# Designs tried in a protein design chat: VH-VL binders against Large ribosomal subunit protein uL10m (mRpL10). Part 131

Target 1, 224 residues: Large ribosomal subunit protein uL10m (mRpL10), of Drosophila melanogaster (Fruit fly) (q9vpl3)
Amino acid sequence: RGKINIQRPKAPHYERARVVAVTQPKYPELPKAKSCFKTRAERTQQQQENPYNEIIAREVRNWLDHSRLVAFFHLSSITADDIFRVRVQLHKQNLHLKSYGSKIIEQAVKNTRYEAIVPLFHSNHCIVFSPDPEKTAALLRIVRRVPQMVLLGGIVEETMLSRNQLVAYAQMPGLHAVQAQLVQTLSQAPGHLIQQLQAHQNSFVQVLDVHAKNQMNEETPKST
Key: E = the ipSAE of ESMFold2; O = the ipSAE of OpenDDE; V2 = 0.75 times the mean of E and O plus 0.25 times the DockQ between their complexes.

## First folded at step 13 (VH-VL)

Design gk4 (from gg9 with heavy chain E105D; framework fv_anetumab; at its last look DockQ between E and O 0.38; V2 from the best seeds 0.61)
Fold by ESMFold2, look of step 13:
Structure gk4 (fold): chain C 224 residues (1-224), chain A 119 residues (1-119), chain B 111 residues (1-111)
Amino acid sequence: as target 1 above (224 residues)
Amino acid sequence: QVELVQSGAEVKKPGESLKISCKGSGYSFTDYWIGWVRQAPGKGLEWMGIIYPGDSDTRYSPSFQGQVTISADKSISTAYLQWSSLKASDTAMYYCARSFLYWGDFDYWGQGTLVTVSS
Amino acid sequence: DIALTQPASVSGSPGQSITISCTGTSSDIGGYNYVSWYQQHPGKAPKLMIYDVSNRPSGVSNRFSGSKSGNTASLTISGLQAEDEADYYCSSYTSYSDPFVFGGGTKLTVL
């Protein structure tokens, strides 16, 4: 049934659909033309989603630009109430828990040195941002008691670090002096080579974490 | 060394007000929750409420909501528990204790403040 | 608040291993791994002995161990000593609005 007030049933689209129905007379159904409207609406919605994806991608870029600490986590099954209590606790330490789709992350880091992080977002994940890299120790202290969040690695002062490097960084109480020396050392190496090493090491961090729970403490990246 | 030092024992009459204190030292006071725990004579431990002194985020056990006020002065690293009108049933030992996590454990406790309320 | 259920008392001889139980529900002990145990000697403040079901704080003897099965947590003290005579309380996380619940306490007597 068409809506006579809005619909114009004399439209060529309706006439063509009727002619096709004559050649296929067994089951003529007007609702088939109505389904085509949904497809057009879906295309319009898809086109408008691209501008909103860029707005969200800009939000991610703003977080990355203003965060001196960024940490990436695999997120296991967790209730909304439980993730909320973790978010509140993190916020007390100026640590900001976020989650974004992989396409938005890819769009946000496109043409940057951080493109290597995109594969981390193919599965359930969350990200913690902070303007204060001294809060790395607080972050790790909180998260080690949240088994649903598994650290994959992070970014400190625009330098990508593996899980082990982040843990070592957190153990260094030497404020800006030691932190600056570590970041300067890592920044001297080729960015692509560091990204490949960190991505490969990131896949092994979970295995080492299980073994290290029964063994010696991790050392700083300088000790390599 | 982490330490929580509470104010001294109190003997009060019903209807009087009271404010007891818990001073933290040896750690970053604003980075930890401070909880208050009651222990009536011969009874077990009861959680009363908790405060985050860094932003004064305060939560009360449903059993104690409206009966006490929990506050903190972060400039002197001190948390408070106060009553506007004491009852004889408020006679108990009151402990403060700290927790790093809202859902975690109380790792350090004050020595306790004995409050006695009698006619 | 609904208190966690503990036996009123347990006893053991020096050198024996004893276990104190703490039973809750699927909303606290059954649903979370945030169980703690506290030791309280007469006239003293409680002391944290176990957190997160089975972890010991620094300085707590490895004679103290914790475990959990279903809605019941357990504190085990091996090699019982006279100084272990005290009251023991369990606690658990339960919900965001009311995060802590304690057990009623268990008096441990060393014979």
Scores: ipSAE 0.717, ipTM 0.867, lowest interface PAE 1.1, mean pLDDT 80
Fold by OpenDDE, look of step 13:
Structure gk4 (fold): chain C 224 residues (1-224), chain A 119 residues (1-119), chain B 111 residues (1-111)
Amino acid sequence: as target 1 above (224 residues)
Amino acid sequence: QVELVQSGAEVKKPGESLKISCKGSGYSFTDYWIGWVRQAPGKGLEWMGIIYPGDSDTRYSPSFQGQVTISADKSISTAYLQWSSLKASDTAMYYCARSFLYWGDFDYWGQGTLVTVSS
Amino acid sequence: DIALTQPASVSGSPGQSITISCTGTSSDIGGYNYVSWYQQHPGKAPKLMIYDVSNRPSGVSNRFSGSKSGNTASLTISGLQAEDEADYYCSSYTSYSDPFVFGGGTKLTVL
């Protein structure tokens, strides 16, 4: 009697196989959670209709409108801890690090003067806001030590700047320093002008004095 | 020019209180961290803590937590390190140092304050 | 206490190149590029020589260079001079709660 191969049971008799096939419970296919199979298009559409996105977009607009310094960064793979660390340090300098989705940014800047920034947001990005444009140097100093943050450009005093322009701006003396220099230069200008004007007069007076002295010497009779 | 000037050498007895100072000049005092570093005689550098004078955010090394108090007065650009009760083991040179970043480097150092605690 | 490991002493002759190692862990030197090196002459305050692994502050000689591999940072001093005789300390960022750790220091002797 051949060893019953338990691993390959003999196919049941044809009649039994038919009965088993007919009596097999048809389990309803578990409803595939529609949420797991949403097409990219459906996901994108749902994000557009979320009232929450409007609120966030408004927030972004508020930040843009009240910031004199805005810097855009590409954010590469970074840990939450590292982001937090950088955020804290930026905050110490009155620099506010925010991250928003590209769609939210697009919605926020639609039909505004900031619409030109939309192309910068193709991947993971973060934005730094500040009310103080003088903090540009501090910002660059901080982010230079964060390789995961790549500067793309920014807005300073309502002007869009490229990466290179922003770097150049940071190297410029502060507005107050420039103003102080200007005031100093302006304050010196009248003095120089007066000196130049007086120089000719003084020269003339000197020549006259010499002439007068020479005349006096000629008129002094040789008292024999 | 950036400079950190520390208070003079101190000779104290065990149990006495002490407050030493570090005055910064030549930069915006509120925009940089001030760290304190201990160096016992013939020993290495030990980080004690750090303070941001701009908002008085203060952090301590676990080894020094509760042992010392770090403070700052931004009005006079001065940071402080103080003990409520000195121990003989507190005998060391104490340095203050500036750092722009919380995770950064100490780019400028004070001249150091020698604290001697002896019975 | 997490301490970075340095050799106690290193020696070299004038004109030689020497390297001082600083070994940490994956949570400090291995995790971040925030390694600094300090030079300390006897009776003087430490001086920053290298920051962020390999950057030199203004005024520091180009004879000093820094590098990192894995959990080990290295300070290289080329063209060794008598004035280089000092103690050298490495430091690294570790964590948000404990941001600074120093090495034990290395005494460099110029023979």
Scores: ipSAE 0.788, ipTM 0.897, lowest interface PAE 0.8, mean pLDDT 87
ESMFold2 (binder alone), look of step 13: mean pLDDT 89; pTM 0.919
ESMFold2, look of step 15: ipSAE 0.679; ipTM 0.848
ESMFold2 (binder alone), look of step 15: mean pLDDT 89; pTM 0.925
OpenDDE, look of step 15: ipSAE 0.709; ipTM 0.862

Design gm16 (from gh17 with light chain S26K; framework fv_anetumab; at its last look DockQ between E and O 0.03; V2 from the best seeds 0.00; counts 0 for: pae E 10.0 > 2, placed apart)
Fold by OpenDDE, look of step 13:
Structure gm16 (fold): chain C 224 residues (1-224), chain A 119 residues (1-119), chain B 111 residues (1-111)
Amino acid sequence: as target 1 above (224 residues)
Amino acid sequence: QVELVQSGAEVKKPGESLKISCKGSGYSFTEYWIGWVRQAPGKGLEWMGIIDPSDSYTRYSPSFQGQVTISADKSISTAYLQWSSLKASDTAMYYCARQWDYSFPLDYWGQGTLVTVSS
Amino acid sequence: DIALTQPASVSGSPGQSITISCTGTKSDVGSHNYVSWYQQHPGKAPKLMIYDNSNRPSGVSNRFSGSKSGNTASLTISGLQAEDEADYYCSSYNSGSTWVVFGGGTKLTVL
């Protein structure tokens, strides 16, 4: 009986080979993870149909509608700890830091007055919301110290502002301060008018007094 | 009008200390930051760092971290750049400039301070 | 060192239009960042000519214009004049590195 050559096994008999070929387990091809090959377009389309995105979009809309101050930032690579610190600082000022995907923002602002903000959201972004436009200065003070946050612009009192305009706005005296100044100015106006009116009268009286004194001095006979 | 006025030219020897100044006027000094820019002879502009005069918050470019100290005195609207020990390689023109924050432009510049370090 | 890339030199004749390019990365000249341009005459301090990609400060001639596309910013000088001969620097904040970067500068010669 010839030494079974383990290195070159003799081909099985034709009948055995047929049976082996038929009985070979057909292993299903591992499903190519369809997720890895989805085109950017397919991924984008699937995200649009997610009911969850609609809910978030509604939330974004709600924030926009109820905020008198909205600021848009590019957010660079930042640690979770750092962003948390910033969030806490902002929260202390009743400023709310939120981050949403660009698609969600697009969906949220579609066919609204806010549609113009969509071009600002090309990368990682965050939004700060506030019900108080007077907090603009406070907001900017805080975010200036966060190098990873880049101011892009904002909305104040339903007006879209560039980043420069937002800075300028923050530097203006608050509406209440301006109003107070106006009231002060208006309150001083009557005083000034009265002073001016009185000044003329006082001057006239002084001239009359001088005249009267001079007349009295002329009538005093030099008692020799 | 916004103006930044820097201290005069300096001639020093290696190893000496130096402090140059930049005085701001025509704006609220504490509302804007001051950046420093180096320009070596015949070379380009290099951003060195920035200071918030309101509380002296400072940030440096990595190339200048530990090499220089930026400070400010808000009471006299003045920013400073100082060296503890000058090197010949520190020979350059130094500019201060107003900058609202990191991402805003240097909108107003000082006239520059020439620092010459030679043996 | 993170730097913006500019041509070393450009030249033009009076009345011509020239363009200086500034190329960076997504972290500096990218769409989310702003580019500034500075003019520097010999022996003088730099002057801001363009900010936020395309805005001109008060007092800057309308002959100067800025634009940005992708990772490249451009300064265009129309109607070139002899006084425009200077060094030009682009600048941007690099949000990744968290510092301001300058280009290498471009020497503009008016022929």
Scores: ipSAE 0.861, ipTM 0.936, lowest interface PAE 0.6, mean pLDDT 88
Fold by ESMFold2, look of step 13:
Formats: sequence, C-alpha cells, structure tokens
Structure gm16 (fold): chain C 224 residues (1-224), chain A 119 residues (1-119), chain B 111 residues (1-111)
Amino acid sequence: as target 1 above (224 residues)
Amino acid sequence: QVELVQSGAEVKKPGESLKISCKGSGYSFTEYWIGWVRQAPGKGLEWMGIIDPSDSYTRYSPSFQGQVTISADKSISTAYLQWSSLKASDTAMYYCARQWDYSFPLDYWGQGTLVTVSS
Amino acid sequence: DIALTQPASVSGSPGQSITISCTGTKSDVGSHNYVSWYQQHPGKAPKLMIYDNSNRPSGVSNRFSGSKSGNTASLTISGLQAEDEADYYCSSYNSGSTWVVFGGGTKLTVL
C-alpha cells in the first residue's frame, strides 16, 4: 500500500491535524489577555478534531459536487463480508458506496440547498455516488437483493427525488437507448419519424417537468 | 395497464401435487418481483415469498420455507406456486402480486386462485 | 417476534370519520419502516390504498389518508360510505429480513 492521501485518510493523525488546522481561520477569536497562550495538548486536540471533521466533510462535498446520481439508503446490521461484496458489485458499475457520520453530512451540506437531506441520516445509513445518472437502473437492480439496504430517495442531475420518483426515473430510456431509437426513426419515412419523436419527447418531457418543478420548489418556494 | 391473471380454482386430494400460475401483462415482467400471498378461509393475509423473474432469485417467509416452491418462466411472463404433496391445511385462496422489493408495496394483485384440499 | 396488531373490528355511520390502527415495535413500524394499507371486499383481491405510510395510489379517493406516529400507523377514512365496508390490512418490512408482515386485519362495518 503506498501512502495515505491527505484528502482520503484511513484515520486522522496528529501531524495531519496540525497541517490542516492552519488552513481553518474560522474558529472564534479568543480574548488575548485571558487565553493568549494555549498548551501544546490543547492546540493539538482542538486542531485535530476540527481538521478530521473538515477533511471528511470536504470528501463528502467533493462526491456531491461531482456526482450526477446520489442515492440514500437506510442500512441495518450487515456483515463486513456482505457489505464488501455489495460495494464491489456496485463499483463495477461506477457506483460508489460510502457511509459517513450524520455530523459529517450536516457539516458537508451546511449552507447548501441539500441541507434538507440531513434528517435522512438520523439512523444507520449509506450513500451511493456516481457521475453516471444512467446507472440508476443498475443501482436499483443490485440493491433490491440486499435486505439490509432500504431505498430512501436520491438526487439526480441536482434534483431531489423521492424513492418512488427515483424508481420511475430508472425506468426511463437511457441516452444510448434514446440514441438507438433516433437512428431507427431516421431510417424510416418522414411521417414515421414525427410519431417516434413525439412518443419519446412525451416521456422525456415528463422527466424534465419533475426536474423543473423540484428546482422551482427549492429556488422559489412561494407558489405561482 | 398492469394486469396479473391467475389460473383457475383447484380441487385436490391430500398427497397430490399442484402447480398454479400467475401471468403478468402491461409491464416489463422481469422489471418487478412477483410475490405470493396466502389467505386461509376466514383468515388474514400471509406473505409467502417472492421471485425475481429475471434470474429466478427466490426468497420465502420462514413459515413457508420448504413447504412450497416458487418459480417463473420469463419467456411467457408467468410465475408459479407449486406443492409436491398437498395437505388439507393448504386449503386457501392464493394471490400473486407485483412488488419492487421487500420495502415497496404490493401494488397490483391477481384475482386469486382458490385451492381446496379435501379427502 | 414480528407482529402488527390491528383491532379485530371497527364500525361507523355514514359521513363519520374513522381510524384503524396498526401497532408494532420500532423494528416493525419505526421511523424507516414503510407501512402499506390494503382494502379487501368480500370475494375480491386486496387493493393498495396507502403506501410509504401516507401516499395514495392514483385512483384512490382522498377520503383515505395514512399517518404514522411512534410505533403506530393509522388509516383514516373520512366521509364514511357504504362501499368502504371491507377488511383492512396493514403491512411493513423489517429491514434486514427477507419477508413482509401483514397485520391481522380489521373488519370495517358501516352501520
């Protein structure tokens, strides 16, 4: 195994805590006359705890920012072997299974539109991230076989979806399926082309309408 | 429109074998599970088990494990419930229903198959 | 031991609101257990009335509503009508198991 990456450490370490704490000037300034000088232990503990949380929270933010598909699950007791098998199967589909503490999730989404997801992490949970929203169907097929994982909902293309909406999204044609249907339509007479495009357009408009309405509710919650 | 159509009522004697069917239409049959539910005369509903028709992944309630066999033939969009040796206590109405996974509802139900086992 | 407890029967007059309860432990009806409700008329297959604790399928009257509080899920029928006379079952899934549990059922009588 090489070196542990600063952005994805196995465990926080004293030396890492000292380095990252220098980059975090946001803690409250203390009165200089009363507590100008802290002991080495106090500085280390303070820096260590804050940098641990922030490093992991940055990892979560990075996953959220670069994932077009995010799915949330309740996770009940599961053996390390079973969850490893699930993680490997998901990884083969560019689906990345992660679990974080609820405090870390809260810190990661603080001051973002995704703060609404925090209550989902009140109990044991896991999250699946992917850059590929077309992998939603593959995700759901895999996790349906995992009794310990119960779908709670997700985010697709920065739109929050209920678990039922996520299932409906997964049943829509993928980009490759839409492209294949377009090629077949172009090989037909012009009149048939119009019919085929109208059928696919109605399905695609339904997905876009859900996306637009969710964005409208979050950006302009006042109706009409 | 989603529809589940079950085979007709059966009258059998103890010790006989039986296989009843459930044919799905109006949706992609391999996209959803088929669950089986038993209702003894005058009694409530009991979930028996499921099958994923795509590859025959099958799971049973503990009360029914080893007492019945659930199978499917995806080429004809049909699921089956089968007994190798019926007993009088198997007398009941049997429903099939569509289910996404364990935590999702049974959203569409077949009309039921009445199985009567008596000497 | 997984069990969902429903009253054996409940009755009401036309126009009244009635509530049917479904009680379990936190593992049966807890914060992440999704409860469904089914209506069954005599001689007919069950019909899904409520899913995910409070959602109605398309075609189900808004007179039917579902809720969950603590270890108890509730089905409420407002504006009771004669056609509501039926058996009602709740169900839930205990995460980590491979089976679904039904309540014992409640016979609703419209007087």
Scores: ipSAE 0.766, ipTM 0.893, lowest interface PAE 1.0, mean pLDDT 79
ESMFold2 (binder alone), look of step 13: mean pLDDT 90; pTM 0.928
ESMFold2, look of step 15: ipSAE 0.006; ipTM 0.476
ESMFold2 (binder alone), look of step 15: mean pLDDT 90; pTM 0.932
OpenDDE, look of step 15: ipSAE 0.861; ipTM 0.934

Design gm2 (from gm1 with light chain S26K; framework fv_anetumab; at its last look DockQ between E and O 0.41; V2 from the best seeds 0.70)
Fold by OpenDDE, look of step 13:
Structure gm2 (fold): chain C 224 residues (1-224), chain A 119 residues (1-119), chain B 111 residues (1-111)
Amino acid sequence: as target 1 above (224 residues)
Amino acid sequence: QVELVQSGAEVKKPGESLKISCKGSGYSFTEYWIGWVRQAPGKGLEWMGIIDPSDSYTRYSPSFQGQVTISADKSISTAYLQWSSLKASDTAMYYCARQWDYSFPLDYWGQGTLVTVSS
Amino acid sequence: DIALTQPASVSGSPGQSITISCTGTKSDVGSHNYVSWYQQHPGKAPKLMIYDNSKRPSGVSNRFSGSKSGNTASLTISGLQAEDEADYYCSSYDSSSTWVVFGGGTKLTVL
């Protein structure tokens, strides 16, 4: 009885091999998870067609249109708790922190005056909205203490500002303060003019008085 | 004009305490932060930490956390860097610099304070 | 370790244009990380030359220019002069690590 070589089993008889080959269950090819092979382009296209994105884009537009102060930040890895704290602090100042995807932002600002902000949104970002441009200083004060937030720039009174310009803006006296100063300066101008005009007149009068006094002194005969 | 003036050179022994100063002028001292930078002899620049003088909020680089203390007195527009116990390895030039926040550049620098620690 | 890498040394002749590179990790020199450049003469404090990748402070010569592409920032000095001989440091804030990082420095020699 030949030693059954369990390591190299003899090939089955030709007829048996044929039957085995025909009776082998054809297992359906495991569906290749199409999701794993989607090209970046395909992923981007699918996101554009989502009706939900349009709704969000509209929301973003509404925020942009109704905000007099908009600030853009890069947002690094931050805990949910930390971002919540920041949100609360900002909210107390009527500042609204929002985060949107880059594609949504692109869609929202497409064919608008805000299209120039698109290059700012290459990674994780957040936006702060405010109806009050005077809150710029308050905003910056808060976000400076958040190391994960990096100021990129902003929009103030429909003007796009670089991050440096935004900082400079925050350091300026408020528009009302400037206006008040202007009014004060303008109100003082007539007074100063009057003073200058009067100063010359007064000087002239003083000279005349001195002259008159001198003449009087010359006319007073020294009654020795 | 914005200017940062640092205290003079220091020669100390290991184990001694030291406090050096940086006085700012020509700007609102509380509107900008002060960063400290170390430069060992013949070596590069090392950011140590930063302080907000308005409320003395401080942050340190990990390498310097617990090794130094940064403080400020806004009433006299002065920032400080101090050691409780100096080491020979603390021998370096120390610079203070104005910085608006973490992500902004160090735009104005002090002249530097040389600290020499030798036995 | 978060590090900005610079060449140890670069050299050029007067009138030439030279470029110093600063390469970081994706987090260090990312699209939203601003790079600054500092000039330091021997025995002097560093001076800010370029900030926000390409902006020049007031008083800095237009011979100095900065650019950033990908993970590499570059400082270009055109019309090299003897006075440009100094150490140059790049710097960036890493928002992930939450501290400022300096490059190792580049010694520029004017031949």
Scores: ipSAE 0.845, ipTM 0.924, lowest interface PAE 0.6, mean pLDDT 87
Fold by ESMFold2, look of step 13:
Structure gm2 (fold): chain C 224 residues (1-224), chain A 119 residues (1-119), chain B 111 residues (1-111)
Amino acid sequence: as target 1 above (224 residues)
Amino acid sequence: QVELVQSGAEVKKPGESLKISCKGSGYSFTEYWIGWVRQAPGKGLEWMGIIDPSDSYTRYSPSFQGQVTISADKSISTAYLQWSSLKASDTAMYYCARQWDYSFPLDYWGQGTLVTVSS
Amino acid sequence: DIALTQPASVSGSPGQSITISCTGTKSDVGSHNYVSWYQQHPGKAPKLMIYDNSKRPSGVSNRFSGSKSGNTASLTISGLQAEDEADYYCSSYDSSSTWVVFGGGTKLTVL
């Protein structure tokens, strides 16, 4: 009663060969995916286990909700030593390198404003989370030295940015200060929004003009 | 606004050394890399390698590893391409170009430096 | 083994539209590979015309457009003008081979 394969003439060798293959991998000869953050088996198992997928998807949602900086990368095959070195460098800057299965990401962003990121996860990838948007420059400086990582884009202060916009954002750390000032001004809104907007009228118009120009200029830079 | 200005054309003999320059202006020189591109007469473009001027991090295309030296002096916003012993096959146009990292485009180019190596 | 293949030459008459192709492997021109296009007039430095597959830098005419489908990137020039006569190169980065690759170039002749 069950699906026993005792009738197979190589059953003992088959199971013994499977155990050996699982326990003694050769990194140079392993498939590219096995040298990433997770082994192929670990990623496949997470995608197939529905209850644990929900728990991991909640983790991803929690990271997205509490991270003011999120960056997405394509990741090609990289040695365990190299990726560990990158993770340590990033962690020193409060930057958290993570990798999740594409189905988990899809589940995590379903019915959110971030559904547009799902196509980025068709290839091998990794994500960097941080509560500190001012760390964008530090992130990019570290990762640009990693030939196996390709910047795809990011999310800063709940705004989706293309990779070129993210680089421009990093070069203008005053934008973080300007956005923080805007948030502070709007947070004084309850019952008194009109009065507070009138008091910040000139400053607010200047902030919006700079912000709007940066969004338009990152798509069509004025300098050629 | 962003400009990369390269040193003038060079005529050299085989075995001589040469160092050509690329000076960047109109942007923060240390925030971008400088890449070098070779174009042999009548041929296409070849990416040679890059330098991050902020700390002189360099990386070479495998075809050019050991063939040239890329360096920079950030105090004068200048990158260099250097040969210790020129060969006739080094005859080419050499461009510097600005690049954020490996996957970003070469968005601004120098005017080129023609290097001619003949006996 | 990794290469970006372009036609050696393409020609068209003023006012016509032409397309230059750039074909690679999945590792050269894939969903994570950003393709750029460069125009080079004789004796001049290359100029960036298209980046990130389809974006135009400021100052580049909207007659130039780029697209990518599968392993093939395309540069389309509409309303051909005599000044468009030049060499055109595609380029991409392959993170698995860790180098920047240029196509062989395409000479555009405006008849």
Scores: ipSAE 0.744, ipTM 0.882, lowest interface PAE 1.0, mean pLDDT 78
ESMFold2 (binder alone), look of step 13: mean pLDDT 90; pTM 0.927

